VHH binders against Uncharacterized protein AF_1724. Designs and how they scored, part 9

Target 1, 305 residues: Uncharacterized protein AF_1724, of Archaeoglobus fulgidus (o28550)
Amino acid sequence: MEEKFRNCILGLAVGDALGMPVEGLSIENIRQLYGEVRDFLPSPYGDLNAGEWTDDTEQMVVLAESILETVYFDPENFAERLKRWFLETNSRRIGPSSTKAISNLMRGVHWTRAGVFSDTCGAAMRVAPIGLVYHFSLNLVERYAEISARVTHTGTAAIGGAVAVAVAIACNVLDFSDEEMLEEVLRRVEAYDNLLAEKIRYANEISDRDVEYAVEKLGNSISSLDVVPMAFYSYFAGKDFEESLIKAVNAGGDADSIAAICGAIKGAKGFAIPERWLEGLKDREFLEELATKLYELHMRIVKLT

## First folded at step 20 (VHH)

Design x2 (from v4 with G35A)
Fold by ESMFold2, fold request of step 23:
Structure x2 (fold): chain B 305 residues (1-305), chain A 119 residues (1-119)
Amino acid sequence: as target 1 above (305 residues)
Amino acid sequence: QVQLQESGGGLVQAGGSLRLSCAASGYISDSDAMAWYRQAPGKEREFVAAITSGGDTYYADSVKGRFTISRDNAKNTVYLQMNSLKPEDTAVYYCAAMYTEGYTYTEYWGQGTQVTVSS
């Protein structure tokens, strides 16, 4: 089980770092510039080196450290840590909805009102620690994922996307089949956003089609309505971690988020991460330690309850 | 467009105190936060302290308990009181102002003021 925690956290960071250099590019632009992205590349803007990740991984760490401190999910603690992170991070690759929500928090707006009515994927991309730690109760995973999303995002697809990702991770740690996992995800997501649930279902149905077809049908924008279904498509379409992540990154658009989410879900299933990606990943040891702490927290909670 | 002017830097003996000031051309009450960062030779710029418009204060672990950030909205000025200074605090200290207008986030930076702590 500990290996699934490790591969979920590392897989998220690997996906983030793989997608980082091609964020915002179309499939055609990626083909023309790089052919097919299969390995870490430096940022074309000079701000990040190959193997470095972005706010997807950073915010996942913020959420992880929040629950490591509080044991249960505490939205006030998470909001406080988001403000501190925003002040301390050297990176300015931060989504506009998260930025506005954190601005509201800094101006004294309570976390119950600070969230932005937006469907961007910032809540889904960071949620993995909730799916890992609380996997003993899918209902708790759903509740904590929803509340964690509301700190920054109040759009129904944003909340539903966080629920989808956290539940998928929890199911995969529990060794659910893909069919069982999809059933749990869909019935819960339907309560938040019907279109998102339809697109996740369709992502599974078209998993035998190529990436260009999937992007045409599902989209690749920063919206949770695009990113989350594309991440699920990539998860279902790849036979192993490597194939899934290559499909996710080469979808273009919000590629780092698509690949981060896909990597988290695939890693939680126990798929092995290619060693070449682990060798090149920034702060690998820190992320492994984080995963170990999350696993130990889970074990302590289970022992107490 | 916001302009920031730091003052109050200089040479100080270890164990001593110094107060930095940052005068702003824009209303600091309209900012998300006002903050101090520092950069020592050969190192990356690091966070020191911040005060948000909501009234919360934040400190790097290395300075917590020794430094105090405060603001005076009427004077449109932010202060950093630095006590129990150590040679490791030697750096250029920068004032920063953080604004969000709609969905546009903007940071403004001062030119920096040198703080040198000697034995």
Scores: ipSAE 0.774, ipTM 0.924, lowest interface PAE 1.2, mean pLDDT 94
Fold by ESMFold2, look of step 20:
Structure x2 (fold): chain B 305 residues (1-305), chain A 119 residues (1-119)
Amino acid sequence: as target 1 above (305 residues)
Amino acid sequence: QVQLQESGGGLVQAGGSLRLSCAASGYISDSDAMAWYRQAPGKEREFVAAITSGGDTYYADSVKGRFTISRDNAKNTVYLQMNSLKPEDTAVYYCAAMYTEGYTYTEYWGQGTQVTVSS
């Protein structure tokens, strides 16, 4: 089980770092500039080196550190840590919805009201620690994922996206089949956003089609309605971690989020991450230690109950 | 455009104190936060302290308990009281102002003031 925690956290960071250099590019742009992205690249803007990750991984760390401190999810603690992170981070690759929500928090708006009505994927991209730690109760995973999303995002697809990702991770730690995991995800997501649920179902149905087809049908914008279904498509379409991540990154658009989410879900299933990507990943040891702490927290919680 | 002007830097012995000031040409009451950052030669700029318009304060672990950030909205000025200074605090200190209007986020930075702490 500890390996699944490790591969989920590392897989998220690997996906983030793989997608970082091609964020915002179309499939055609990627083909013209790189052919097919299969390895870490430096940012074309000079702000990040190959193997460095973005706000996806940073916010996942913020959420992880929050629950490591409070044991059970505390949205006020998470909101405080988001403000501190925003002030302390050296990188400014932060989505507009998260930025606005954090601005509201800094202006004294309580976390129950600070979230922005937006469907961007910022809540889904960071939620992995909730799926890992609380996998013993899918209902708790769902509730904590929803609340964690509401701190910054109140759009139904954003909340549903966070629920989808957290539940998928939890199911994979529990060794559900892909079919069992999908059923559990869809059952819960339907209550938040029916279109998102339908797009996740469709992502599975078209998993035998190529990435260009999937992007045409599902989209690759920063919306949870695009990112989350594309991440599920990539998860289902790849036979192993490497194939899934290459499909996710080469979808373009919000490629770092698509690949981060795909990497988290695939890693939680126990798929091995190619060593060449781990060797190139910034702060690998820190992320491994974080995963170990989350595993130890889970074990402590189940011992207490 | 908001102009920020730091002052109060200088040379001080270890264990001493300094008070930095940051005068703003725009209203600091309209900001999300006012903050201090510092940069030593050969190092990245790092966070020191912030005060939000909601009234919360934040400090880097390395300065917590020694530095105090405060603001005076009437004077449109932010302060950093620096006590128990260490040679490791030697850096150029920058004042920053953070504004969000709608979805537009903007940061303004001062030109910096040198703080040198001798052992």
Scores: ipSAE 0.806, ipTM 0.934, lowest interface PAE 1.0, mean pLDDT 94
Fold by OpenDDE, last read:
Structure x2 (fold): chain B 305 residues (1-305), chain A 119 residues (1-119)
Amino acid sequence: as target 1 above (305 residues)
Amino acid sequence: QVQLQESGGGLVQAGGSLRLSCAASGYISDSDAMAWYRQAPGKEREFVAAITSGGDTYYADSVKGRFTISRDNAKNTVYLQMNSLKPEDTAVYYCAAMYTEGYTYTEYWGQGTQVTVSS
């Protein structure tokens, strides 16, 4: 179980870092520039080096640290940490929805009203710690995923996306089969956004198709309606961690988020991460320690329950 | 566009104090936050302190208990009171103003003011 925590956290970061260089590019552009991306590359904009990760991983860390502080998820604490993070980070790759929500928070708007009506994937990309720590209760995972999403995003697909990813991670940690995991994810996501549920289902159905077809049908924009289904497609389409992530990254568009989510879900399943990616990953030891702390917290909670 | 102008920097002995000021050409009350950053030679820019329009203050761990950020909306000025200064605090200090209009985020920066703390 501890290994799954580790692989989930590292997998998220690896996916983020792998996708970072090709974020915003089309599949055609990726092929033209790189052929197929299989390893870390620096940002074409010069702001990040190979192996470095973006706001996806940063926000995941913020959420993880919040959980580590409060034991049970506290949206007020999370909101405060988001503000601090925003002020401290040098990254300006933050999504527009998150930026606006954080702006509202900075202006003194309570977290229950600070979230913006948006379906962008900011909540889904960061939610992994919730699926990990609270997997002893899928209902709790769903509830915390929803609440955490609403701090910044109030669109039904954004919330549903966070729920989908968190529940998938929890199910994987619980050793659900892929069929069981998908059934659980779909059942819960349908309560928030039926279109998202349908697309996630379809993502599994077309898992035998190539990435071009998947992007054509599911999309690869910054919307949770695209990112989350694409991540699930990549998860199902790959036989191992590497193959899934290669598919996710080379999908283009919001590639860092697609790959981050895919990596988190795949890691939680227990698939091994290629050593070459781990060796090149920024702050690997930090992330490993973070995963350990999350695991220890989980064990503490379960013991006290 | 908002212009920021820092002042108050200089040379001070360890244990001494300085008060930095940042005058903004625009209304700081319209900002999300005002902040101070610093950059030492050969190092990356680092966060020092911030005050949000909502009134919350944030400090880097390295300056907590020693630095205090404040604002005067009437003067459109943000301040950084720096006490118990250490040689490690030597850097160019920059004022920043953060604004969000709709979904567009903009940050404005001053030219910086040099702070040198001698041992």
Scores: ipSAE 0.911, ipTM 0.966, lowest interface PAE 0.4, mean pLDDT 96
Fold by ESMFold2, last read:
Structure x2 (fold): chain B 305 residues (1-305), chain A 119 residues (1-119)
Amino acid sequence: as target 1 above (305 residues)
Amino acid sequence: QVQLQESGGGLVQAGGSLRLSCAASGYISDSDAMAWYRQAPGKEREFVAAITSGGDTYYADSVKGRFTISRDNAKNTVYLQMNSLKPEDTAVYYCAAMYTEGYTYTEYWGQGTQVTVSS
């Protein structure tokens, strides 16, 4: 189980770092510039080195550190930590919906009202710690994922996307088959956003098609309606961690989020991460320790209950 | 187009105190936050302290308990009271103002004021 926690957290960061250099590029642009992205690259803008990740991994860390402090999810603590993170980070790769929500929080708006009506994927991409720590109850995973999303996002696809990712991770830690995991995800997601649920189902149905077809049908924008189904497509289409992540990154668009989510879900299933990606990953030891702390927290919670 | 002007820097002995001021041309009450950052030679700019328009204050661990941020909305000025100064506090200190209008986030920066803490 500890290996699954580790590979979920590291897989998320690997996906983020793999997609970072090609964020915003079309499949055609990626082909022209790189052929196929298979390894870490430096940012073309000079702001990040190969193997460095973005605000997506940083926000996942913020959520993880919040629940490590509070044991059970406390949205006020998470909101406070988001404000502090925003002030302290050197990164300016921060999504517009998260930025606006954090602005609201800084202006004194309570977390129950600070979230913005947006379907961007920022809530889904950070949610992994909830799926890991609370996997002993899928209903709790769903409830905490929903609340964590609402701190910044009130769009139904954004909330449903966070639920989808957290539940998928929890199911994979519990050793559900892909079919069992998908059934559980769809049943819960359709209560939030039926179009998202349909696109996740379709992502599985087209898993035998190539990435270009999947992007045409599912999209690759920053919307949860695109990112989350594309991450599920990549998860189902790849035979192992490496193949899934290469498909996710080469989808283009919001590639770092697609690959981060895919990496989290694939890692939670227990797939091994290629060592070459771990060797190049920024702050690998910190992320491994974070995963260990989350695993130890889970074990502490289940022993106390 | 907000202009920020820091003042109050200088040379001080370890253990001493210094008070920085940042005068703003735009209303600081309209900002998300006013903040101080610092940058020593060869290092990245780092967070020191912030005060949000909601009234919360934040401090880097390295300065907590020694530095106090405050603001005066009527004077459109933010302050950083720096006590128990250490040589490690030596840096150029920058005032920053953070505004969000719709989904557009904008940062304004002052030109900096040097703080030098000897021995």
Scores: ipSAE 0.777, ipTM 0.925, lowest interface PAE 1.1, mean pLDDT 94

Design x2 (from v4 with G35A)
Fold by ESMFold2, last read:
Structure x2 (fold): chain B 305 residues (1-305), chain A 119 residues (1-119)
Amino acid sequence: as target 1 above (305 residues)
Amino acid sequence: QVQLQESGGGLVQAGGSLRLSCAASGYISDSDAMAWYRQAPGKEREFVAAITSGGDTYYADSVKGRFTISRDNAKNTVYLQMNSLKPEDTAVYYCAAMYTEGYTYTEYWGQGTQVTVSS
């Protein structure tokens, strides 16, 4: 189980770092510039080196450190840590919805009101620690994922996307089959956003089609309605971690989020991450230690209950 | 356009104190936060302290308990009281102001003031 925690956290960061250089590019642009992205690349904007990750991984770390401190999810603590992170980070790859929500928090708006009515994927991309730590209760995973999303995002697809990802991770740690995991995800997501649930179902149905077809049908924008289904498509379509992540990254658009989410879900299932990606990953030891701490927190919680 | 002017830097012996000031041309009460950052030669700029318009204060672990950030909205000025200074605190200190209007985020920076702590 500890390995699944590690591969989820490392997989998220690997996906983020793989997608970072091609964020915003179409499949056609990626094909012309690189053929197929299979390894870390430096940012074309000069802000990040090969193997460095973005706000996807940074916010996941913020959420992880919050629950490591509070044991059970405390949205006020998470909101406080988001403000501190925003002040301390040197990165300016922060989505506009997250930026506005954090501005609201800094101005004294309570976390229950600070979130922006937006469907962008910022809540889904960071939610992995909730799926890992609380996997002993899928209902708790759902509840905490929803609340964590509301700190910054109040759109139904954004909330549903966070629920989908957290539940998928939890199911995979529990060794659910892909069919069992999908059933749990769809049952819960339908209550938040019907279109998102339909697109996730369809992502599985078209898992035998190529990435270009999937992008045409599911989209690759920063919306949770696109990113989350594309991440599920990539998860189902790849036979192993490497194949899934290559499909996710080469989808283009919000590639770092698609690949980060896919990497988290695939890693939580226990798929091995190619060593070449782990060797090139920024702060690998820090992320491994974070995963170990999350596993130890989970074990502590289940022993107390 | 907000302009920030730092003052109060200088040379001080280890264990001493300094008080930095940052006068702003725009209302600091309209900002998300006012903050201090520092940069030592050959290092990246690092966060020191912040005060948000909501009234919360934040400190880097390396200065917590020794530095205090405060503001005077009427004077449109933010302060950094630095006590128990160490040679490691030697850096150029920058005042920053952070504003969000709609979905547009803007940072304003001062020119910096040198703080040198001798052993």
Scores: ipSAE 0.750, ipTM 0.917, lowest interface PAE 1.2, mean pLDDT 94
Fold by ESMFold2, look of step 22:
Structure x2 (fold): chain B 305 residues (1-305), chain A 119 residues (1-119)
Amino acid sequence: as target 1 above (305 residues)
Amino acid sequence: QVQLQESGGGLVQAGGSLRLSCAASGYISDSDAMAWYRQAPGKEREFVAAITSGGDTYYADSVKGRFTISRDNAKNTVYLQMNSLKPEDTAVYYCAAMYTEGYTYTEYWGQGTQVTVSS
């Protein structure tokens, strides 16, 4: 089980770093520039080196460190840590909805009101620690994922997307089959956003089609309605971690988030990450230690219950 | 556009104190936060301290307990009181103001003021 925690956290960061250089590009632009992205590349904007990740991984770390401190999820602690992170980070690759929500928090708006009515994927992209630590109760995973999303996002697809990703990760740690995991995800997501649930279902149904077809049908914008279904498509369509991540990255658009989420879900299933990607990953040792701490937290919690 | 002007830097012996000031042309109560950053030669700019319009204060671990950020809304000025200074505090110190209007986030920066802490 510890290996699944490790591969979920590392897989998220690998996906983020793989997608980072092609964020905002269409499939056609990626094809013209690279043919197919298969390895880490430096940012075309000069802000990040090959193997460096973005706010997806940074916010996942913020959430992880929050629950490591509080043991159970505390939205006030998470909101406080988001403000601190925003001030301290050297990165300015931060989504507009998260930025506005953090601005509200800095101006003294309570976390119950600070969230922005938006469906962007910022809540889904960071939620992995909740699915890992609390996998002993899918209802708790769902509740904590929902609350964590509401700190910054109040759109129903944003909240449903965070629930979808956290539940998928938890099911995979529990060794659910893909069919059992999908059933559990869809049942819960339907209560938040029916269109999102339908797109996740369809992502599975078209998993035998190529990435260009999937992007045409599911989209690749920063919306949770696009990113989350595309991440599930990539998860189902790839035979292993490498194939899934290559599909996710080459979807273009919000590629780093699509690939980060896909990498988290695939890693939670226990798929091995290619060593060449781990060798090139920024702060690999820190992320491995983080995963170990999350596993130890989980073990501590289950002893108390 | 917001203009920021730092002052109060200079040369000081280790263990000494300095107080930096940052005068703003825009109302500091309209910002999300006012902050101090520093940059030593050959190093990346690093966070030092911030005060949010909601009233919270934040400090880098390296300065916690030694530095205090404050604001004076009547003078539209933010301060950094630096005590127990060490040679590793030597840097150019920059004041920053952070504003979000709608979905547009903007940072304004001063020109910086040199702080040099001698052995």
Scores: ipSAE 0.802, ipTM 0.932, lowest interface PAE 1.0, mean pLDDT 94
Fold by ESMFold2, last read:
Structure x2 (fold): chain B 305 residues (1-305), chain A 119 residues (1-119)
Amino acid sequence: as target 1 above (305 residues)
Amino acid sequence: QVQLQESGGGLVQAGGSLRLSCAASGYISDSDAMAWYRQAPGKEREFVAAITSGGDTYYADSVKGRFTISRDNAKNTVYLQMNSLKPEDTAVYYCAAMYTEGYTYTEYWGQGTQVTVSS
């Protein structure tokens, strides 16, 4: 089980770092510039080196550290940590919805009202620690994923996307089959956003089609309605971690989030991450320690209950 | 456009104190936060302290208990009281103001003031 925690956290960071250099590019642009992205690349803008990750991984760390401190999910603690993170980070690859929500929090708006009505994927991309730590109860995973999303995002697809990702991770840690995991995800997501549930179902149905077809049908924008189904498509379409991540990153658009989410879900299933990607990953040891702490927290919670 | 002007830097012996000021040309009360950052020679800029318009304060671990950030909205000025200074506090200190209007986020930065702490 510890390996699944490790590969979920590392897989998220690997996906983020793989997608970082091609964020915003179309499939055609990626083909023209690189053929197929298969390894870490430096940012074309000069702001990040190969193997460095973005706010996807940073906010995941913020959420993880929040629950490591409070044991249970505490939205006030998470909101405080988001404000501190925003002040301390050197990164300015931060989505406008998260930025506005954090601005509201800094101005004294309570976390129950600070969130922005937006469907961007910022809540889904960071939610992995909730799926890992609380996997002993899918209902708790759903509840905590929803609340964690509401701190910054109140759009139904944003909330449903966070629920989808957290539940998928929890099911994979529990060794559900892909069919069982999909059933749990769809049943819960349907209550938040029907279109998102339909697109996640369709992502599975088209898993034998190539990435260009999937992007045409599902989209690759920063919307949870695009990113989350594309991450599920990539998860289902790849036979192993490497194949899934290559499909995810070469989808283009919001490639870092698509690949980060795909990497988290694939890693939670226990698929091995290619060593060449781990060797090039920024702060690998820190992320490994984070995963160990989350596993130890889970074990402590189970022992106490 | 908001302009920020730092003052109060200088040379001080270890264990001493300095008070930095940051005067702003616009309403500081309209900001999300006012903050101090510092940059030592050859190193990246790092966070020091912030005060939000909601009234919360934040400090880097390296300065907590020694530095105090405060603001005076009537004077449109933010202060950094630095006590028990150490040689590792030597840096250029920058004042920053953070504003969000709608979905547009803007940072304003001062030109910095040098703080040098001698052993």
Scores: ipSAE 0.783, ipTM 0.927, lowest interface PAE 1.1, mean pLDDT 94
Fold by OpenDDE, look of step 22:
Structure x2 (fold): chain B 305 residues (1-305), chain A 119 residues (1-119)
Amino acid sequence: as target 1 above (305 residues)
Amino acid sequence: QVQLQESGGGLVQAGGSLRLSCAASGYISDSDAMAWYRQAPGKEREFVAAITSGGDTYYADSVKGRFTISRDNAKNTVYLQMNSLKPEDTAVYYCAAMYTEGYTYTEYWGQGTQVTVSS
C-alpha cells in the first residue's frame, strides 16, 4: 500500500513533467518537433527545465500539505494554502479558472463562493491525495473530492472529474480490478455529469485504438470533459506505466494534466515507474517523503476509526 | 497599467530597522494583493510578504516576526517594516501588484530598492 502511495504521487509528477514540454501542441506538431516524446524535455518557453513540473504537481502538493495539517480535509485550510502558494510561487502556469478563484479568495470571498463556474481540469489534476488518504471510504473520497473542487471550480464536469480521479485512485489502492474501478467511477460521476461519465466509459471502450483516434473522439483541451477521459484512455490503453504515460503525453493539448492524472491513477495501481524518469524528476526525494507522510496519515486515521 | 515605485532602502547595521514604501499609480484597493519580493545576488527572486485586498497577510518563514506588511489605501502605498535585520536580508526588494480582470491576471513590478545589512 505504501508503494502505491509513492507511485501515485511520483507518477503524477512524472506525468506532469513529461507533458509540460508539449502542452498546447497538437499531435501533428509534436510529431514534427519531437517525433514521439518519451523522456523529459525542457519547456520551449525556457521557464522550466527537463524534469520539472508545473502547477499540476504544485497544487497537488498544496492539497497534500493541507490534508497533512488538518488530518481530515478542510476546504478553508486548503483555500488559505492556495492563496499562500499563489503568492509564493514563481510559476505562473496556473489555469484561468483557478487564477480567478484565487483572486476571489484574495479579495475576501468565502471559499463557498470563490469558485468559478468552469469545467477546466484544475480540480482533477490535483486531487490525488484525497483518493490516497481517504480510500478507506469511497463515500468520503467522493465528498472530499467534490468539496475540494468547489473551492476553485463549480462546473459539473470539473467536480465530476475530480471525483472520477480520486475514486479511481482509491479503488486502485484497494486493489479493485479495472472493471470494478470503472464501475465505481462511473456510478459516482453520473451523479455530477452524465457526459463526462459517458466519455470515461467510451475511453475504456476505445482503449485498443490509437491516440489520434482517442483525441478525435474525446478531445484534449483544458476541459475536464477532455482531460479526464483522455487520462482514463491512456490508463487503459497502456500495458504498463511507461506506455500509458507515453500515450498521454503525445496526445498533446493539455498534455501535462492528462499525463499527470494518468500517472497518478496508474501509479496507484502499483505499476512501476521507469527509473530514468525518476532519476530526472525534480525534487524526487521531497515527493517521496510527501507520499510517505500521506501514507502515515492514512494509517493513523484508520487506526483511530 | 500600474506603475510602482519603491523607496526606503539603504544601508543598515545588523539588528537595525528599515521601512520600505511602495507607491502605486493605481488603486491598490482594486488589486488582488500587494507583495514584496527580494532578490539577492546570484539567487532567485523570493517571496517576502504580501497583503491581500481582503486584508490577509502572508510572510516568508525567514522574515516572520521581524517584518510587517501594511497598506494605506488612501495613499495607494504599501509598506514593509523590517526590524531585526540580518545580513542575509541583503537584497534588492521589489514591490508587486497583482490584478485580475475577468480571467486575465496581470502583475506589475517596481524597479526595486537596495537593502544592505552589514554585519
Scores: ipSAE 0.898, ipTM 0.961, lowest interface PAE 0.4, mean pLDDT 96

